# Ledger of designs, part 26: VH-VL binders against Probable transcription termination protein NusA (nusA)

Target 1, 139 residues: Probable transcription termination protein NusA (nusA), of Halococcus morrhuae (Micrococcus morrhuae) (p15738)
Amino acid sequence: MRVTLSDTALRHIALFEDVTGASAVDCLVDDDRVCFLVATGEMSDAIGPDGTTVEQVEERLDKRVSLVENADTAELFVANALAPAVVHNVTISENASTVAYAEVDRADTGVAIGRDGETIETARRLAERQFDIDDIELA
Below, E stands for the ipSAE of ESMFold2; O stands for the ipSAE of OpenDDE; V2 stands for 0.75 times the mean of E and O plus 0.25 times the DockQ between their complexes.

## First folded at step 9 (VH-VL; framework fv_remtolumab_arm2)

Design h4 (from g7 with light chain K53R; at its last look DockQ between E and O 0.91; V2 from the best seeds 0.87)
Fold by ESMFold2, look of step 9:
Structure h4 (fold): chain C 139 residues (1-139), chain A 118 residues (1-118), chain B 107 residues (1-107)
Amino acid sequence: as target 1 above (139 residues)
Amino acid sequence: EVQLVQSGAEVKKPGSSVKVSCKASGYTFSRYNIGWVRQAPGQGLEWMGYIIPILGTARYAQKFQGRVTITADESTTTAYMELSGLTSDDTAVYYCARDYYGSGFDYWGQGTTVTVSS
Amino acid sequence: EIVLTQSPDFQSVTPKEKVTITCRASQRIGSYLHWYQQKPDQPPKLLIKYADRSISGVPSRFSGSGSGTDFTLTINGLEAEDAGTYYCQQSYETPYTFGPGTKVDIK
C-alpha cells in the first residue's frame, strides 16, 4: 500500500467493500463526509442502480459519501477527480512545485469546483496523496 | 483453514506479568487485525485492545492503558499480549481473535486461562 | 467510550419460538454493530456483522436489524442448540466495546 491509511480509513474501506463489492484504494475521512478512491472500472458497482448502493454506504456510515475513480496516470486521475466536469486536457508542470493544469469546459467550471469547493478540494487532496501533485488549477 | 492457536494456561502471583502468544495460520497475517478479549469467570466479554500488523499500531481500552502491550511478529505470524501488575481481578480466559478492520471477530483462539493467586 | 446495553438480561424460551434481543448504543454508530453467540467453555462465534449482514455457515434463522443506536438480533424458530449467551459489539470507534450479554435458555 503506497499511500498510508489511517485506522479509521481502513474501517470505512472494509464496510464500503462489503456493501458495494467494489474495491477502494484510498479513503479521505472528514467529520461529515468520506471520499472513496474506487478501483478502476468499478464505479458502477460502487454507485449501483440509480445510486442505491452508494446511498446504502452513506446510511451505514451516517456520513455523506463521494466517489472518485482511480487511474494509472496523473492526467487521467485529475480528470476523473473533477468528474462530471468535462476536462479537455491536463498538463503537469514540474518546476518549484508540481501543478496540474486542467483545461475544463467553460460551462463546467462551476461543476469542477463543486458546491463550497468540495470537488476541487477533494481532487487536490487525492492528487497530492497519489501522485505528489501540489495543486490543481483550472484553465 | 484459518487457525489461531494460543499458548497454554498460566498461574501467576500478584504483581507479576503474563505474556500470551497467538499463532496465526491459514491467511495473510498482515491483512487482519488481531484483537484481545478477556472473560472473567461467569462474566461478559471485555475488549482489551488490538494490533494492526501492517501498521504496527496498537490500540488499547482505557482500563488497560499502561499495563498492556500488544505486539506482532510478522515473520512468525504471531501476536502477543503482555499484561503487567497482575491482581486477582485479572483472573480470566484471554482470547485472541481475527478482525478485518472492524467487520467483526470471525476467528477466535481457543483461549488461555490465566489464574492470579496469592 | 461507547456503552452498549442489552435487553433482556435473560430469557427462557420454548423451542421453535421467536427470540428477540435488543442492543442500544450510547451514541450513533451507523451499522458498525456485530452479534456473537457464546456457549459455555467456548470462544464466541460471530453470527451477524454490520447490523444485518449474513455470515457463511450461520443458520438463516439468525437475522439482525437496526442502525444508529437501536439494534435487534432475531432467532426465528429457536433450536435447542441455540442456548447460550448473546453479545453485541461495536466497531464504530476504538476502544471497541461489548454489550453485557443476554443469556438464552431452552424451556
Scores: ipSAE 0.780, ipTM 0.897, lowest interface PAE 0.8, mean pLDDT 93
Fold by OpenDDE, look of step 9:
Structure h4 (fold): chain C 139 residues (1-139), chain A 118 residues (1-118), chain B 107 residues (1-107)
Amino acid sequence: as target 1 above (139 residues)
Amino acid sequence: EVQLVQSGAEVKKPGSSVKVSCKASGYTFSRYNIGWVRQAPGQGLEWMGYIIPILGTARYAQKFQGRVTITADESTTTAYMELSGLTSDDTAVYYCARDYYGSGFDYWGQGTTVTVSS
Amino acid sequence: EIVLTQSPDFQSVTPKEKVTITCRASQRIGSYLHWYQQKPDQPPKLLIKYADRSISGVPSRFSGSGSGTDFTLTINGLEAEDAGTYYCQQSYETPYTFGPGTKVDIK
C-alpha cells in the first residue's frame, strides 16, 4: 500500500538513502525523533557496522532515529515493529476493526512498549499505514 | 545522460505572462523533483518553487504565491513554470533543475532569459 | 524563511592557494546544506551535497564541512578554472534559500 508522505518525510528519506544506501518506504516524523521503515532485507545496511551508519543519519538529521524493517506479512511486520522485543506469535483478528495481537515475551513487555510508549505507538502508526491494522495489542 | 533542455528566450510586456518549459531526459522523470531558480542580472540565485511530478504537487516561495504555477507532464517528461503579472523586476535568467527531494540540484537546464520591458 | 549568509563576499587568490568560504544559517539545518559553483553565462554546478558529501565528477580539491548552522567550503589548491561565484543552499525546509554568493577571482 502506497502512503502519502509529507515533504519533510521525503527529504528525510532522501538523506537516509544517501547516507545508508538502504531504501526506506515510509518515514514517521516527530519533533524530536524520526522512524524509517527500511526495505525488507536492507536493515543491516541501514544500521551499519556497530550502528555507525544509523548514527550518521541521526547526526545529519539532528534527531533521534529508529528503524523498523518492512515485511511482506502483517504478522512479521508487527513483530519487526516491536523489535528488539521478542515476539513469539502475532494473530490478526479481522472484525469490525482489524487488530493485531502480539504475544511478547514477558520480560520484554517494557521493550515492546518503549520509552513513553514510543515503540508501541510507532508500531501502531506504521501498521495502520502499511497494513490497515487499526490497533496492536500486546498479549 | 541526464539532460534538462529549456525553451528559448522570451521578451514580454509588463502585465503579461510567460511560460517556460523544461524537457527532462536520461532518467526516470517521476523519481525526481524539478525546481525553478531565477537569477536577475548581476544578482544571486532565487528559489521559486518545485514540483513533485509523481504527486503533481508544487511548492512555491511566498514571494511568488498566486503569481507562479509549476506543473509537470509525465507523458512528455516536461516541467513548466508560468509566471504572471510580469514587471521589469522579473527580468532574469530562469533555470530548471533536478532535485532528489532536497539532495541538491544536481542537473540544471541551460537557462531561459526572460526580458520584461515596455 | 531560513536566511543564509556567506563570508567573504569576494576573494582574490593566487593559484595553488587554499580557499575557504563560510556559510551560516539563521537556524539549525542539520546537514541540509549544499554548495554550488557558477561561472559566467553558465548555470550553477553542484559541488558538495549534504555539507560534506562528494559529487561524482567534481575534483577532489573541493571539500565541505560543518553541521547545524556553520558550514565551510574548502578548495585545496585553487586552479585557474575555479574562478567563479560560489553559493550555499539549504534544503532543510521550504522555501529553499541560497546564500548571497562568494566571488572568487584569480590573481
Scores: ipSAE 0.922, ipTM 0.965, lowest interface PAE 0.4, mean pLDDT 97
ESMFold2 (binder alone), look of step 9: mean pLDDT 94; pTM 0.960

Design h5 (from g1 with heavy chain Y101F; at its last look DockQ between E and O 0.96; V2 from the best seeds 0.88)
Fold by OpenDDE, look of step 9:
Structure h5 (fold): chain C 139 residues (1-139), chain A 118 residues (1-118), chain B 107 residues (1-107)
Amino acid sequence: as target 1 above (139 residues)
Amino acid sequence: EVQLVQSGAEVKKPGSSVKVSCKASGYTFSRYNIGWVRQAPGQGLEWMGYIIPILGRARYAQKFQGRVTITADESTTTAYMELSGLTSDDTAVYYCARDYFGSGFDYWGQGTTVTVSS
Amino acid sequence: EIVLTQSPDFQSVTPKEKVTITCRASQRIGSYLHWYQQKPDQPPKLLIKYADKSISGVPSRFSGSGSGTDFTLTINGLEAEDAGTYYCQQSYETPYTFGPGTKVDIK
């Protein structure tokens, strides 16, 4: 599905690309944070040595930045979106709604949820936009 | 080589409209935005708006909303700026410029002088 | 809209001297600030993007710094051909806005 980006998101992607040299295919903009969906295989470039590159993006945007690596499959996408939580398996259930069930390591449940639920919420938002996934449930 | 070539000078009467063209070449037209900036004689630069060609989405400065229309034709790689209800205050040099989503205007047209006089 | 101010309005400088131009934004704009040079009867020319990023083809004597609300353009060793008006411009949000400009003359 083609994602419609706001002008603000497009400007942030442009800056991200200029700083990192990596491509972003999506961008979620909130008041105090920005999430970039990094093109598959370009996460290392986006992060940079010891995170120095993504830190530069944060400084230039003057916002907290999170990165999610894109993927070709919904299963891998959900796993990437819940990183750094260890995801053992992802099952996509297609009924009246499409729900992704992610088996997360018990020790990483809090990581998958994230501070104030930011990680799981971001994952849900991106999954909906990129793969028409209606919900993500941790199992 | 990236080039933006604008249409020629215009002399208009008050109340009329002017449409300036900006022919882009040397790059992928759909990848970059085209902004319009004007400069009255002896004055500074004033942003009017921009067009995202691939989306056909334009944004305008509030000062010109309802009076300006910015469009782009991907088939001819040409952007247009039409300004209606002209007054003497609209006398200025009008520039088109390439902008990669807020990365700065890296290439400019040569400018189009629009003179509004009775 | 975001208002940009510049200082000074005018500066007359001897060749080879250092020139400093400041730009202040009415609110925080991160690094979404660009610098332009304009000579008479010419369109503006992009000198620096994103506060401190160099532009290909622009002499190394031009540099930019700053973030948030305060930005600086520096010309290390002014050349005669550097006479002109310099503008800052923000792209943090629409409407894009320009500073009023700083005219640099050569003594």
Scores: ipSAE 0.886, ipTM 0.949, lowest interface PAE 0.5, mean pLDDT 96
Fold by ESMFold2, look of step 9:
Structure h5 (fold): chain C 139 residues (1-139), chain A 118 residues (1-118), chain B 107 residues (1-107)
Amino acid sequence: as target 1 above (139 residues)
Amino acid sequence: EVQLVQSGAEVKKPGSSVKVSCKASGYTFSRYNIGWVRQAPGQGLEWMGYIIPILGRARYAQKFQGRVTITADESTTTAYMELSGLTSDDTAVYYCARDYFGSGFDYWGQGTTVTVSS
Amino acid sequence: EIVLTQSPDFQSVTPKEKVTITCRASQRIGSYLHWYQQKPDQPPKLLIKYADKSISGVPSRFSGSGSGTDFTLTINGLEAEDAGTYYCQQSYETPYTFGPGTKVDIK
């Protein structure tokens, strides 16, 4: 399932690739935040030593950046989108809507939700775009 | 070797149109944008618009909206810029230039001089 | 639309001296700023991308710096062949825009 990228998303991906050497397969652009869906196996390149590479991307974009590692299955994808929260299991339920149920370690519920719900909302947007998942519910 | 080769100089009457071609070679045509930039005599550079060939998506500077059409033909690896309703203010050298999604115009065509004369 | 201004308009420089050209954007553009050199009767040539990133084949005497709204192109040790007009250009958003240019001549 291919996604449509805005002109701004394409420009941000190009800068991201130039700075990090990693590939992005999707990019969510908000006014002051950007999320890159990083190609599988390339997260360490994108983050860099002690996060210094992704910090350079933030400085060059003049926007806060978050990274999610791509995955081939919906279950692993949802778990990756909630990182660094520990996710024990993800179950996809298809009835009137498609919902991912993510069993998150109790200590990490706040991490999975993120500041002002940013992590869980970013995860929901990516899951909908990549896997046509309508919602993510914790536990 | 990356090359952008443009069509030859043109002399046009006011009110007519011009279509400039830009033949690209030496790279995967669909992977890069082609932008169009013009330069009036003794003046600076003015961006007109670009096309993303793989998407068939074109964007134009507001100043030219409604008068300019930018297209690309993958089979001939050629981009085109057509400007209509020409006036003497459109007399300029028109460049096509390659751009990887806003990373800077790294290769330029040789330029096409368009003169609008009564 | 993002307006770019350049300073100075014109600079006459003794060979081997340092040239500094400033570009200022009307709003923050991160590092989406590129520098070009244009010699008479030639198309522009990309010198620096993303404010400070070098381009293969461009002499190391050319360097860039800055982010946000204030950017600088530096030629450290001007050569005779460096005479020409220098432009900054932003790609933060469309329409892409260019600065008005800085002409550099040899004394």
Scores: ipSAE 0.828, ipTM 0.926, lowest interface PAE 0.8, mean pLDDT 94
ESMFold2 (binder alone), look of step 9: mean pLDDT 94; pTM 0.959

Design h6 (from g1 with light chain T94L Y96F; at its last look DockQ between E and O 0.97; V2 from the best seeds 0.89)
Fold by OpenDDE, look of step 9:
Structure h6 (fold): chain C 139 residues (1-139), chain A 118 residues (1-118), chain B 107 residues (1-107)
Amino acid sequence: as target 1 above (139 residues)
Amino acid sequence: EVQLVQSGAEVKKPGSSVKVSCKASGYTFSRYNIGWVRQAPGQGLEWMGYIIPILGRARYAQKFQGRVTITADESTTTAYMELSGLTSDDTAVYYCARDYYGSGFDYWGQGTTVTVSS
Amino acid sequence: EIVLTQSPDFQSVTPKEKVTITCRASQRIGSYLHWYQQKPDQPPKLLIKYADKSISGVPSRFSGSGSGTDFTLTINGLEAEDAGTYYCQQSYELPFTFGPGTKVDIK
């Protein structure tokens, strides 16, 4: 599925790129938070020394910001989206629906889910948009 | 060198339409938006709308919705602004300007004077 | 729509003096505020983007500051060529809107 970005998302991507010098290929905009899908290999630039660069993005957007690094494979993508939770393995099951099963370290289950489920929800939204994954299940 | 070159001055009757062109050069046309801003004599700047050429998606200020149409031709790297139902209140200088998705209008056309009079 | 106001409306300044122009937004807009200079019979010129980011080719005497609702354009040492009208503009949300402008004359 081709990603359709809203005008708001495009404006946020423009600011993100201006501040970080990194590229974002997708952007999820919520009321109080924004998630940028950072181009593969450019996460360090997006974060900056000790997180100072991403903090600048937060300040300029006046919203909480989360970053997910893009990946070439669905498996790695799901793992990246669940960071900083440690993901041991990701299996993609293709039946009537496409489901990603992520084996997460038991100690990091809460991290993978995130505050109010924000991390897992963001991962699901991005995975659907980028890889046509219908669901992500933690295993 | 980035350049935006607009079409010449227009004199129009009330009720008619005007179509202003903006020829862009010196950059990748599809990477930037083209906005349209007008300025009545002795007045401030008024945003009318913009076009995202690569998407063919235009947005308009509510004041002009239904009366303005902004388009872009990637093959000629030219943007257009058509305004219908002209009245004397539409007398102004109309500018096209380049905008990287809300990063500010960094390059402007020379402006097109549109005069609406009986 | 987001309404921008500017102060002062007009300012007459002696060369080399410091000029301060304020722009206020009707709501929080983060750093989505840009400054323009317009001289008679010319299109506007972008001076500052995203509140405080400099533009290539713009003299260093021009600087911007602020976030949220209150923004400031500063000219440190006004030059005769700086006479003109200055506008702020927000790109936080549609429609994009401009401030009413501040006219700066040279004494």
Scores: ipSAE 0.907, ipTM 0.957, lowest interface PAE 0.5, mean pLDDT 97
Fold by ESMFold2, look of step 9:
Structure h6 (fold): chain C 139 residues (1-139), chain A 118 residues (1-118), chain B 107 residues (1-107)
Amino acid sequence: as target 1 above (139 residues)
Amino acid sequence: EVQLVQSGAEVKKPGSSVKVSCKASGYTFSRYNIGWVRQAPGQGLEWMGYIIPILGRARYAQKFQGRVTITADESTTTAYMELSGLTSDDTAVYYCARDYYGSGFDYWGQGTTVTVSS
Amino acid sequence: EIVLTQSPDFQSVTPKEKVTITCRASQRIGSYLHWYQQKPDQPPKLLIKYADKSISGVPSRFSGSGSGTDFTLTINGLEAEDAGTYYCQQSYELPFTFGPGTKVDIK
């Protein structure tokens, strides 16, 4: 579950930590977007009052930022990665491939997918990196 | 209390190599990167590359790729920069500097003068 | 690679005057811009990190501003010890690059 970080990801994590005081355990870097996997229990520090701290990170990176809270179990991790969508249950199936089935509140399916599928795709990337999960399906 | 102490001045012939050492003290060596920056007489600063000691990962400016090797020895808390194929254009003061993943070079060595002459 | 330019190249300034140095990047670099002071025969000294963040032990007369492509270092109330050359440096992408420097002399 140890991940490899690019030089750019390491520099973005350093800026993130300097601004927020929170720790990031992973960082996904895209052209106009960065996602930080925030250490468990440190989301409030990363977000700040009314989101002002994470907004400062966005301004200093010149990129949109999303945050996912790390978790010790695959099930909780997948639920966290789909936040703020309400996830009722996550089941991990290990057959030919490892698939997480996330039971998302019917009203929140769009939130779980996100604009242009960014949320579900980010969740899939993090779940693969952190837990060797091959896919996430919304049930 | 943080200190970076570099090896002494060197005079080199064209075509040879130079290896500059940078002894770090006063901090956890693996926590910070070490970068190498040179300055030709009367000129500005030029970044050559860095090493992430905990990962053994070195990166180089394209201008120096193939001629420079940057290494680190955790047991002696010492970084090294070796530049090969020296020409007179390599005459400069070479600095090592501490860097926390691109947050700025907060501590610098005293510099090592390398003179390349035929 | 990212090119940094600085202006002015040289500035001769009376004590207590305000000094302004600009740095421009060839592309957007967010706040990944740092400022250094170098006195003759000395290594550079970090003054400001991440465009505007202060460094412990650096006099408060030094401040930075800007983001994206345009950055400014300000010395509000120049003192004799501030004579030297000032460089900006970006850490947004490898290779890290420095501006060409601005030399500041005391009149």
Scores: ipSAE 0.821, ipTM 0.920, lowest interface PAE 0.8, mean pLDDT 94
ESMFold2 (binder alone), look of step 9: mean pLDDT 94; pTM 0.960

## First folded at step 11 (VH-VL; framework fv_remtolumab_arm2)

Design k1 (from h1 with heavy chain Y100S Y101S, light chain Y32S Y50S; at its last look DockQ between E and O 0.04; V2 from the best seeds 0.00; counts 0 for: pae E 17.9 > 2, placed apart)
Fold by OpenDDE, look of step 11:
Structure k1 (fold): chain C 139 residues (1-139), chain A 118 residues (1-118), chain B 107 residues (1-107)
Amino acid sequence: as target 1 above (139 residues)
Amino acid sequence: EVQLVQSGAEVKKPGSSVKVSCKASGYTFSRYNIGWVRQAPGQGLEWMGYIIPILGRARYAQKFQGRVTITADESTTTAYMELSGLTSDDTAVYYCARDSSGSGFDYWGQGTTVTVSS
Amino acid sequence: EIVLTQSPDFQSVTPKEKVTITCRASQRIGSSLHWYQQKPDQPPKLLIKSADQSISGVPSRFSGSGSGTDFTLTINGLEAEDAGTYYCQQSYETPYTFGPGTKVDIK
C-alpha cells in the first residue's frame, strides 16, 4: 500500500537510504524522533554492525531513530512494529472497524507500550497507514 | 451508552466458591478487555486479572493464580469471575471494568459485595 | 510488580483551594499512569489517563502531569463534591497495580 509522504519525510528517507543502503517505505517524523519503515529483509543493513549504521542516521538527523521492519501480512507487521516485545500471536478482527489484537508476552507488556507509549503509538500509526488497521490492542 | 451491570451480593462459607457476572452493553464487546478489581472494606483497590474476549484468554495476578477463573461469553456480552477456596480475607466489593489496554479503566460496574463468614 | 506510593495519605481542604496529590512508581513507567476518584459506596471513576490526558465529562479543574516515576494530580479550586479518595494506577505492565489512595475531605 502506497502512502503520501511529506517533503520532510522524503528528505529523511533519502538520508536514511544514503547512510544505510537499506530502503525505507515509510517515515514518521516527530519533533524529537523519527521512525523508518524498513523494507522487508533489510533490517540488518539498516542497523549495521552493533547498531553503528543507525547511530549515524541519528547523529545526522539529530533525533532519536526507531526502525520497524515491513511485512507482507498485517499480523506479522503488527508483531514487527511491537519489537523487541515478544508477540506470540496477532488476530485481526474486521467489524465496524479493523482491530489487531496482539498477544504479548507477560514480561514484555511494557516493552510493547514503550517509553511514554511511543512504541504502541508508532505501531498504530504505521498499521493504519500500511494496512488500514484502525487500532492495535495488546492482549 | 456504555454500561457494565454486575450480579447481586453474595454470602459464602469458607472453602466455597463464588461466581460474579458482568453484563456489558453499549459498545463492541470484543474490542475491549474486561478487568476485575476488588476492594476489601476500608482498603484500597486490587487488580485480579482481565479477560480478552476475542481470544477467550485471561491474565491473572500471581496472588490469585490457580484460584481465580475469568471467562467471557461473546454471545451474551457477559464476563465472569469465579473465585474458589474462599476465606474471610476475600470479603470485599468486586468490580468489573472495561480495560482499554493501557488507557485505564474507563467504565465500571456497580460492584458486587461478597461476604465470607462462618 | 511495580509499587506505587502516594502522598499525602490524607488532606482536609477548604473549598476553592488548590489540591496536589503525588504518585511515585518503583520504576520508570513512561506515561502509563492513570488517576481515579472514588466516593463512598461508588465504583472508582477515571479522571486522567496516560499521565496528562483529559477525560470527557471530567471538570477542567482536574489535571495530571509527570512522566517516568513521578506523577501529580492537581485540583485547581476544590469543590465540595470533590470529597473522596483518589488513586493512581499503572498499566505499564501486568500485574496492574494501584497506589494506596489519598483521602480528601472538605473543611
Scores: ipSAE 0.026, ipTM 0.676, lowest interface PAE 3.6, mean pLDDT 94
Fold by ESMFold2, look of step 11:
Structure k1 (fold): chain C 139 residues (1-139), chain A 118 residues (1-118), chain B 107 residues (1-107)
Amino acid sequence: as target 1 above (139 residues)
Amino acid sequence: EVQLVQSGAEVKKPGSSVKVSCKASGYTFSRYNIGWVRQAPGQGLEWMGYIIPILGRARYAQKFQGRVTITADESTTTAYMELSGLTSDDTAVYYCARDSSGSGFDYWGQGTTVTVSS
Amino acid sequence: EIVLTQSPDFQSVTPKEKVTITCRASQRIGSSLHWYQQKPDQPPKLLIKSADQSISGVPSRFSGSGSGTDFTLTINGLEAEDAGTYYCQQSYETPYTFGPGTKVDIK
């Protein structure tokens, strides 16, 4: 599966990989933030001791950074993108459009949405890019 | 063909500064970092720092902090290293080298000999 | 900063014999370890990247192995042109650092 990366995204990935030693599969670049899709099994390298490695990336980019761990299945991918919210189940429905229904623990609905909806919107963007999922609904 | 071509040898007095250029060609300049490594006569390799050209951000080894400035000009695909307050301990060959995300320095400039002599 | 040590400091080796050079890191660095050859009055040349990955144009007699803190470079069947100094270098974190070098001479 190929994903198109802008020149800016490629440069951010290069810096991320230099600082962390982890690999990024994808990168979403916004005006005030960047999200890296981290290769499976490499989140600990990306975060670093007490979060210090990812904080160095934030300082060098002068932007807020968020991390999502990649996964091989759409269901696990959606659950990862909503972390740290507890996701009990994900169902992919292919009716008029392809929609992931994520059953999120009631206590974690706010966490899954995130500040100003940033978490759920980031999850939607990555799921579309990586799995052609049109939307994510919290069920 | 990837090439890094450095400016010529220099003889400098103690207390002066030197600025070495590194002209890159044969690849997309913004996709790679440029590192600077020096080697004193008869000694090993010493990393000085690097630059991420598109970000204009440089990082320096602590030993050189405050004396070295590394810059890049994307329009001319040229990186620069300037070292100030020169002493005889700075007599060395200075190399620029290309790096992609810390995967090793795969192409090196020919080296620039800087001799600091009174 | 991460300190790299190399062993041995110097080897004088008969042609066609095997050369083994070790590099040890002061902390775990995964596979972010690279090997270079330097001949007199020349810039270093990358031989092996990321511990064990080959470089186009480098003879197959050169190989690397290891991960974590212990790494080796092997020259299987030394040739006269292989005389020079060999350096390891880590790129796990800045400042990037080099080992002190291993000089290999031909007997």
Scores: ipSAE 0.000, ipTM 0.514, lowest interface PAE 17.9, mean pLDDT 88
ESMFold2 (binder alone), look of step 11: mean pLDDT 94; pTM 0.956

